VHH binders against q9y6x5. Designs and how they scored, part 433

Target 1, 379 residues: q9y6x5
Amino acid sequence: LPPKLLLVSFDGFRADYLKNYEFPHLQNFIKEGVLVEHVKNVFITKTFPNHYSIVTGLYEESHGIVANSMYDAVTKKHFSDSNDKDPFWWNEAVPIWVTNQLQENRSSAAAMWPGTDVPIHDTISSYFMNYNSSVSFEERLNNITMWLNNSNPPVTFATLYWEEPDASGHKYGPEDKENMSRVLKKIDDLIGDLVQRLKMLGLWENLNVIITSDHGMTQCSQDRLINLDSCIDHSYYTLIDLSPVAAILPKINRTEVYNKLKNCSPHMNVYLKEDIPNRFYYQHNDRIQPIILVADEGWTIVLNESSQKLGDHGYDNSLPSMHPFLAAHGPAFHKGYKHSTINIVDIYPMMCHILGLKPHPNNGTFGHTKCLLVDQWCI
Key: E = the ipSAE of ESMFold2; O = the ipSAE of OpenDDE; V2 = 0.75 times the mean of E and O plus 0.25 times the DockQ between their complexes.

## First folded at step 19 (VHH)

Design jc4 (framework vhh_8dlx_2; at its last look DockQ between E and O 0.77; V2 from the best seeds 0.75)
Fold by ESMFold2, look of step 19:
Structure jc4 (fold): chain B 379 residues (1-379), chain A 125 residues (1-125)
Amino acid sequence: as target 1 above (379 residues)
Amino acid sequence: EVQLVESGGGVVQPGRSLRLSCAASGFTFDDYTMHWVRQAPGKGLEWIGNIYETGSKFYNPSLRSLVTISRDDSTNTLYLQMNSLRAEDTAIYYCARGETVWLRSGEYVIEFDYWGKGTLVTVSS
C-alpha cells in the first residue's frame, strides 16, 4: 500500500505572482495544504537544469544538465531543446522515477517532465508521453490520472509538466499586468481542473500533490542589450549557449578571449571557469565551458541580431525574480501551513521520504522541509 | 481568406522619406504580430522588423535608424515609415504575418504563414 505522489510543474511561475495576481483555485489548494513562498533554485536558472535538480536533489555540476544548450568536448555531442534524447546527457544522475519504478510492485508515470521520455540508465518511465508541446493540459491530465488509477503494478510516482506561464512570460515580460493576468487566470483554471479531476476520481484524499515550478521571470527590454559581435570576432570562439549566461569555448588563447570580453559591457560579469563564484555550485563538470558570461538582471546578451524576448530567466539564483514557489496537499502534508523558503534541491529528499525511497547521495537537506510533513517534528 | 495588401511604393529621391501601408483582412488583426520584410534585386529576403499585438516593436539592428513600424488596429493597417532613403533601399517590401513558437527552453522560432504580394520601392535620382 505504498504512498502516491504527483509532482506538477508550471514552467516559469515566479513566486511573487502569488502576491500580485489572483489565484482562487491555487489559494484554495494552499489553504488545504502547505506553501513554501520562495524556492531558491539552482544556477543557471533555466528549465532543463532546474527540472532535473528537483528530481535528483543535485546541483547542476553534479547531475550534468548544466544548461539548455551544452557541448561535450570528449564525445563531440551537442544538447539542445530539439536534441535532448541521448541518455549520455542524463546518466550522471538517477532521477526519482527511475529509483521508484525499480522498487518491488511500483511503477512511474510521466506527462512530459524533462527527461521522462529518455531511457536514463536504460530505464524509461513506466508510462510516459513523448514530449509534444501541442498536447493539451487536459490530455496530459487525463493520461496521468488514468495511469494513477488503472495500472499494475500501481503508479506511485507521477509527473506532469506544463509550458506556461514561461512562454507568455518570455513574450510579454512579468511586468505586463494586463497580459500576464489573463495568462495566470488560465493557469489557475487548470489547477482548478486538476483538483476537480482528482476529486471526481476518488484520488484527492490519498494522493500527495506537489505544485511547483523551475524558475521565475524578469523583465527585459530592447534598451538593455549586450551585443557580443561589437566586442569580439565570432571566429575567436564557439558559442555553446547565449543568454543570459553565455557559454564560451575559446578557439584561440583563452586569456585573449577573456580580455576581449571583459571590456564588452559593465552589465555582465565575465568568469574564467575557476573564478565562478563558489555560491553557484557551478564549476566541477566538463560541460561547463572555460568562460561564462553572466548578464545583469534584465539584460540580454545578443549577437548582431534582435531579441524578441521581453522576459527572460537564467540569471543569478540569488535574485528573487528567479525564484518559484512550492505548494503541496495530501496525507503527508500539514494543512494550512506556510513556510518561507527552501532550496530546490531539498525537494528530492522530501519526495523520497514521502515515497519511502532511499535517496541517492544529493545536495538537499531533509531538515529544511520537515515542517511541511505530518510525520516530522518541526523543531 | 487571409489577405495582406501593401501600398505606398514608388519612385523616391535619395534622402527622402516614404510611408508604406499594409491593409489586412480575413483574420483578427489585433491578435497577431505583424512583420515587414524586403527583397532587394538579386538578393535574399531581409527582415526589417515586427510589432507585437501589444505595440512592442523589434527591428533589424542594421536598419534601426532608417525605419519605424506602427499599427492601427481600428483600420487593420500595418505601417512602415522609412527615412533618409538610399539607393540600396530599393527593394520589394512585403507585409507578413508570423507566428512565434516558444520552446520549453525559452528560445523561439518565427514561422511566417501569410505574405502580401509586395510593393516596389525604387530610390533613384
Scores: ipSAE 0.680, ipTM 0.882, lowest interface PAE 1.4, mean pLDDT 94
Fold by OpenDDE, second read of step 20:
Structure jc4 (fold): chain B 379 residues (1-379), chain A 125 residues (1-125)
Amino acid sequence: as target 1 above (379 residues)
Amino acid sequence: EVQLVESGGGVVQPGRSLRLSCAASGFTFDDYTMHWVRQAPGKGLEWIGNIYETGSKFYNPSLRSLVTISRDDSTNTLYLQMNSLRAEDTAIYYCARGETVWLRSGEYVIEFDYWGKGTLVTVSS
């Protein structure tokens, strides 16, 4: 039988949560598998871009999901939470579930992972759930495990997504130890439920499972705001994305807009598109707007409104607060092995290897994950 | 049964202060985010502000300087302190239970599940 892989994401699970809180279920999972302590994600450090990077192995400029909110100047289309199902946005890359779905005697399944309820390259998973935040983790888990266990052709790749601890991180801020402790305990319990369900179904020993996240969370404050309205009139630009990386579409001369913004705050860097630092790999896509603003860690870009966010993400991807973790278990992985760091794009070639799939061209490095795998040399 | 009962409204002269109260019952008050919303005659609903169960407060920027929200969990009471009242502050003021719902984009919406009947505040000379 072909190898099977379940990819699980807990949105906004900051890597150092593992050091600061207790996770008995996750620690047991790690003990019997592997841990990557820090995963360097892609810039910008937002949900849709990073989840697509995990399953494509590409930087945002390459796979085309460059933000949670996007605008294409040629087609005049918008991308947002309420408008994310147009294949136009996703078709600049081929995610792993599509590759897997197109194989003989294989199928893919998905529960709420970004992009999985969209036909990409005219292909959609055989089994999927339309995104609905009201659907419980239990229901998502039950569907995924049922499909993994009873489908024909067999489901060999599945994705499972959960919105916590991201939502709570936004609400409470990551430095709220009392509330975040409660939230993270619930997350650990969900991991316990996952493991128990797999064991009950007899899948635990044969299924490869990756538990990861897309980004971390940093503490924000109502005292650390950058008000753009203090620097530039709204009539001079269109705001495509706001904080902590604002995407600016000028309505007047770009240079004039830039000059009005460049000194707006000492806690914000302003870049023309061509001057975006190379290390971000965030330049070579038409969906990246002419000017971007990047707030310093913990600062929030706002208009003439107050933000209710006490935590946020999307900042420089070199910041440890933005980094998630990766844990894995199954026949493909070692037991009791810990690794310091990988890049988030490295996950794709590893998953392809595990599933026996030919990877599309990607930015990942398979060599970075060899030490996690039992069939590879670790040097 | 969830109940929210506003009080403290009435006729007040411009420049004066007024404190509204909202008595909550039928649920665990200290677990919920509470809101104040108002509706002026002939106008739509206007969100004033909220207070989280954690005590964090957030306000409509246009009203921030004029209002203060507080809560007393021991008495299940929500308060709205209003200062320097103006004629345009004439409205029915509602207490509401709700929460901030965070979207995957990082944006949020405020959802309300229960409302009081409201209390009328008339600012007139």
Scores: ipSAE 0.838, ipTM 0.931, lowest interface PAE 0.6, mean pLDDT 96
ESMFold2 (binder alone), look of step 19: mean pLDDT 80; pTM 0.787
OpenDDE, look of step 19: ipSAE 0.821; ipTM 0.925

Design jc5 (framework vhh_8dlx_2; at its last look DockQ between E and O 0.76; V2 from the best seeds 0.59)
Fold by ESMFold2, look of step 19:
Structure jc5 (fold): chain B 379 residues (1-379), chain A 125 residues (1-125)
Amino acid sequence: as target 1 above (379 residues)
Amino acid sequence: EVQLVESGGGVVQPGRSLRLSCAASGFTFDDYTMHWVRQAPGKGLEWIGNIYETGSKFYNPSLKSLVTISRDDSTNTLYLQMNSLRAEDTAIYYCARGETVWRRSGEYVIEFDYWGKGTLVTVSS
């Protein structure tokens, strides 16, 4: 009887892949539900920050996961994809699975969504998988569906994360039609498997399912490199993150470091922290370093070393290439409705509404998603 | 079963060019990224560059003006063309197979799983 929600992310799924490639299974999912064609994500357009923004409704400066690589000068702590388990990093916000499972007669389940294997505010997802990229989509799906069907108290909120098409997007670039069509065909087959599994288990008609992503992907090239070593000696700064948004902690006078960098490349913007554009909502957190370098779309900041990437993300969140999509199906959603755009932070208050949860203070606007929902007046 | 056999090494005068070959067997060559790596006497390994299965090439920036990597999928052969050789280019040159392992952060590592025995290049007058 209580409403249930499954939140699925396919990492790095650029919104216009839907237009440029064939997705028979995903298009059937959309046809029976709703589509948001473009989701404007948060700056920087990286994996950990945007996944946490979806589940908290907060800008990165507010939830504290400000990049995939971070440094805290006071505690001397480092965050990376191999060092992401310290609750210190995650505790500046309360993600939806924590709020959900603290309600009477509710639990949460997770298959590898960033943060779900961390005890945030001393609370870890009721059922979860430790992150391991070698675990198949089928195994992740089997665990999630097992928990949705068989748990007491019942699982009312579940998440599922998959690494593609992000990994292949980095390797080939989004413009490699031959290789990306193969990759995206496999993704569509996984979506078909998801829907078929839910139907076979009797979950399809009464489970709300959101399929979305954290960001897109843009084409990179070996002729679009910014060599930082040509502009500044390593001894003048500590490098916290490199590309396409470099995070620079000066070791000498900050103004001297800024002056060495400001004319390094016409394809890179250099910001003192206080001068970061307000539209980024990326200033008011100690984890944001004193100087950031923001490469133009398709440009890669390198040290005196090659880059293996032919695709990347992390750029300005106004770029359409950085935007994912959102599709949803279930009893809470209209059938056959298309919506042009929402902000990624709007997903959180919508999910809270569907689940009957009181949202924590957040940056989302419920009104932006009302037209997707059967219980709301549109316009 | 997987084998990588380098050839074409030898003694060469400074300023000349040399082409190394790597014959691959025991796997589907055209599905894999291939690398060249060298080791000078008394030094560690130095990555020269690689070539994706798609033909995209990547080089150590310090060596890029000196080398060209190519592949011939019809003969399962990887090539390294070296030009304007210097005494410091004296090294054992290895062919290697390695895959890029992508993390969810978008960072990557290259994991080398098979190596040739190497071919010695000596640049001497």
Scores: ipSAE 0.629, ipTM 0.855, lowest interface PAE 1.6, mean pLDDT 94
Fold by OpenDDE, look of step 19:
Structure jc5 (fold): chain B 379 residues (1-379), chain A 125 residues (1-125)
Amino acid sequence: as target 1 above (379 residues)
Amino acid sequence: EVQLVESGGGVVQPGRSLRLSCAASGFTFDDYTMHWVRQAPGKGLEWIGNIYETGSKFYNPSLKSLVTISRDDSTNTLYLQMNSLRAEDTAIYYCARGETVWRRSGEYVIEFDYWGKGTLVTVSS
């Protein structure tokens, strides 16, 4: 049988949740597979960029999804959650489901993974669901597993996306033990459902499954706000993205805007585009605006608006609170192996290897995942 | 059946304070986020603020200094304390049950599923 891979993302699953909460189903999954305790994600640590990095192996500056909200000055186009269907935004890279889809006797399936309902390079998954947050995990799971089991040509790569615990993290904050315990229990139950479904269909032993996430969550507070209106008039700039990384498009001289913002708060770093730290790999793309503001962990950039966020993400990708985890099970993976850290871009070459796909040029390092794989040497 | 019943409205002089109540029934009150919304004569709806089931409060910045929202889960009651009332605060005040829906983009929308009938507050000298 050709190798098959299911990639599952639980949005906003902070890595240390595994240490602080009980996950009977996930722990069983890990016990029979592998765990990477911390995955260093890409800057900005947001949903669309990181999900696309997982499936392209590229940093944000390279794959072109540089934020959840983007603006292209040449075309004057905007990208957002409500406007993400234009291939213009996605075509700077080739995601793995497209690569897989273009292979002979293979097809791809997707349940609401970012970008999967858009024709990229004139290719779309043979099976996909348009994004709808009202659709239950069960329905998503049923569709994905049906496609994995009954499709011709066979589905060899599938993605499954779920919005929790991100939404709850935003609402309650990650430090709310009572509410987050409830939420995370539900997530664990969903993982149980996933495993049970796969076993019932006879897919469990032959299907490779990766369970991961795009980012973590940090605690926010109404006491930790940075009000831009206190520093600069709205007429002087256009806001492309707000918090915790603001993208600023000046309407006046860039230097003047910069000077008004550079001392706005001791809890915010202000960068001209050319001065963005190299470690972010967030410079070489026209979609990155001339000025970016980066709030410190737990601080929220606001305008004359109230924020309802008690948790947020998008901060420095070196912060542990921003890191997700990766667990995997299947014939390609060892059993009972734990690894400390990988980069999120490393997932792509690993998935390509598992599926027997030639990877596009990427920023991942296959060597970082060798210890997870049964057919590789672990030095 | 879900019911929300506002009370405490009436005619009040400028500068005075008023406390509105909303009695909730027909659902597990302590599991839901509750909101206050008002509509002035001839104007659209204005969101005042909300209180999560956790007790966290969020306000319209334009009204934050003038209002306090609280809840008593033991009595299934939502409160709106208004201080230093002005003529411009004349409106029908609604209690609403609603959820903040977080999108993948990090944006959020507030969805209301149930409303009270409202209580009229008239601020006049």
Scores: ipSAE 0.439, ipTM 0.747, lowest interface PAE 1.0, mean pLDDT 95
ESMFold2 (binder alone), look of step 19: mean pLDDT 80; pTM 0.779

Design jc6 (framework vhh_8dlx_2; at its last look DockQ between E and O 0.01; V2 from the best seeds 0.00; counts 0 for: placed apart)
Fold by ESMFold2, look of step 19:
Structure jc6 (fold): chain B 379 residues (1-379), chain A 125 residues (1-125)
Amino acid sequence: as target 1 above (379 residues)
Amino acid sequence: EVQLVESGGGVVQPGRSLRLSCAASGFTFDDYTMHWVRQAPGKGLEWIGNIYETGSKFYNPSLKSLVTISRDDSTNTLYLQMNSLRAEDTAIYYCARGETVWYRSGEYVIEFDYWGKGTLVTVSS
């Protein structure tokens, strides 16, 4: 009887892949549910920040996960993919799984969604997997469905994370139709397996399922490199993050570092923190460094080294290439409805509504998602 | 059994060109990224560049103007063309197979799993 929700992310799934490639299983999922064709994500358009924005409804400056690589000058702490478990980084917000499992007679489960193996506000998902990229989708799905079927108190909110098509998008680039078609077919097969498994276990009719992503992917090239070593000596700054948004901690006067960088490339914008465009909502957190460098779409910032990437993300969140999609199916959702766009921060208040949770203060607008839901007036 | 066999080394005069070959066997060559790496006398390993199974090429920036990597999937052969050779190009040249490991952050590392025995190139008059 209690409302249940499974939130699934396929990392790096660009919105227009749905139109440019064949997805028989995902299209059947959409046909019987809802689609949001474009989700405008948050700047920086990177994995950790956008996954946390989905589950908190907050801009990066407000939830504190401002990049995949971060530095805190006061505590001397570093954050990275391999060093992500210190609650210090995550504690500036309360993700939905914490709120959910603190309710009476409710649990949360997680299969590798970023942050779910961290005790945020001394609270960790009731059931979870420690992150390990070598664990198959099938095993992640098996654990999630086992927990959804057999838990006391019942699991009412579950998350599932998969690394593709992000990794292949980085290697091949989104314009490699042959290799991306092969990768995306494998993703569609996994979606088919997900739906089939939920049907076989009797979960499909009463479980709300959201399939979404954190960002898209743009084509890169060895002809579009910005070499910082050509513009500034390493000794003048500490590099916190490199590309496509570099985070620069000056070792000397900030204005002098800015002046050395400001004309480095016509394909890169250099911002003092206070000059970062307001539309990014990316200014009011101590983890955002005093200078950031923002490469134009498809350009890569390097340190006199080769780059193996033919695709990347992290660019301006106004770029359609950076946008994911959202599809959903279940008793809370209409059938056969398509919606043009929402903001990624809007997903959180919608999920709170579905689960009957009071949302924490956030940047989302529930009204943007009302038309997806059967119990709401759609204006 | 994976085997990588380099050939085409020898003594060459400065300013001349040289083409190295690497014959691959024991695996599906078409599916793998292939690398050239060299080691000058008394020095560490220096990555020269690689070529994806797709044909995309990447070079060490310090060597980019001097070398060209190519592959022929029909003969399972990797090539290194070197031009305008200098004394400092004297080294053992290795063919290597490397796997790219991608992290969810979008970062990557290259792990070399198989190496040839190398071919010596000596640039001397």
Scores: ipSAE 0.612, ipTM 0.854, lowest interface PAE 1.8, mean pLDDT 94
Fold by OpenDDE, look of step 19:
Structure jc6 (fold): chain B 379 residues (1-379), chain A 125 residues (1-125)
Amino acid sequence: as target 1 above (379 residues)
Amino acid sequence: EVQLVESGGGVVQPGRSLRLSCAASGFTFDDYTMHWVRQAPGKGLEWIGNIYETGSKFYNPSLKSLVTISRDDSTNTLYLQMNSLRAEDTAIYYCARGETVWYRSGEYVIEFDYWGKGTLVTVSS
């Protein structure tokens, strides 16, 4: 049988949730498979960039989805979660579902994974759902499993996306034990539903399943705010993205804008584009604005009229609070193996290997995931 | 008032090329995705392709090799270049404004809010 892979993302599932809360279904999943305790994601640690990095193996500067909100100076157009359907934004890379879809006797399916409802490189998955947050996990799961089971050509790669615990993390903050416990229990129950559904359909033993996330969550507070309006007049720049990494497009001399912002707060680093730290791999793209502001962990950049969340993400990708986890189960994976860390871009070459796909040039290292795979040598 | 006016249709011999134009008015043209659709005699509507706000394009795979869509935002004009025309390409060609809804309730859907009156293209020897 041709290999099959289901990639599942629970948005904003911080890695240490596994240590601080009970997940009987997920733990059972892990016992029968593998766990990577921490996944170092890409900077910025936001939803669209990291989800696209998972499926392309590229850093943000390379795949072109550099934030949830973007601006292109040539076309003068904007990208946002409410305006993400133009393939222009996605075409700087080839996601794995497109690669898979273009193979003979294979097809791809997707349930609301970022970018999957857009024709990328003139290709769209044979089966997909338009993003709609109102659609239940059950409905998404039912569609995905139906397509995995009954499609022709067969679906060999599928994605499943869910918005929790990110939404709740934003609302309650990750340190709210009462509310987050409730939310995370629901997530574990959904994982139980997933496993049960796969078993019922006879897919469990033959389907490779990866459960992961794009980023973590840090606690924010009204006491940790950086108000840009106190440092610079709003007429001097256009805000492309706000917090915790602000993208600034100057309307006046860049140096003047920089000078007004560089000392705005001791809890915020201000970078000219050319001075962005190399470790971020966040420089070589025209969609990165001339100035970026990076708030310290737990600090929020605001304007006078901005609302504040109790939890947020997008901070330095070296912070443990920003890291997700990866668990996997299936014939390609060992049973009962735990690994400490990988890079999020390493997932792509691993998935390509599992599916027998030739990977596009990418930033991942296949060697980092070899210990997870039964057909590879582990050093 | 939103208006779309197609032009450039007529009788053309097989193997020839033809460029259609669509003049848009009454709205901010460069903010919208534009489409071409055709209807052959006795057949249903067939989506040809679209051009997004950024200038990116997506075509019906069955027609991709035969057509090129472009736009001039400075003149609010949409174009359809057709090459190597065949008898089967005989149709009324429409330009339309709208957003693409690729999948809904088990079907692929494209929604349009405004249409032109169309221009007739007849491919005949």
Scores: ipSAE 0.854, ipTM 0.930, lowest interface PAE 0.5, mean pLDDT 95
ESMFold2 (binder alone), look of step 19: mean pLDDT 79; pTM 0.787

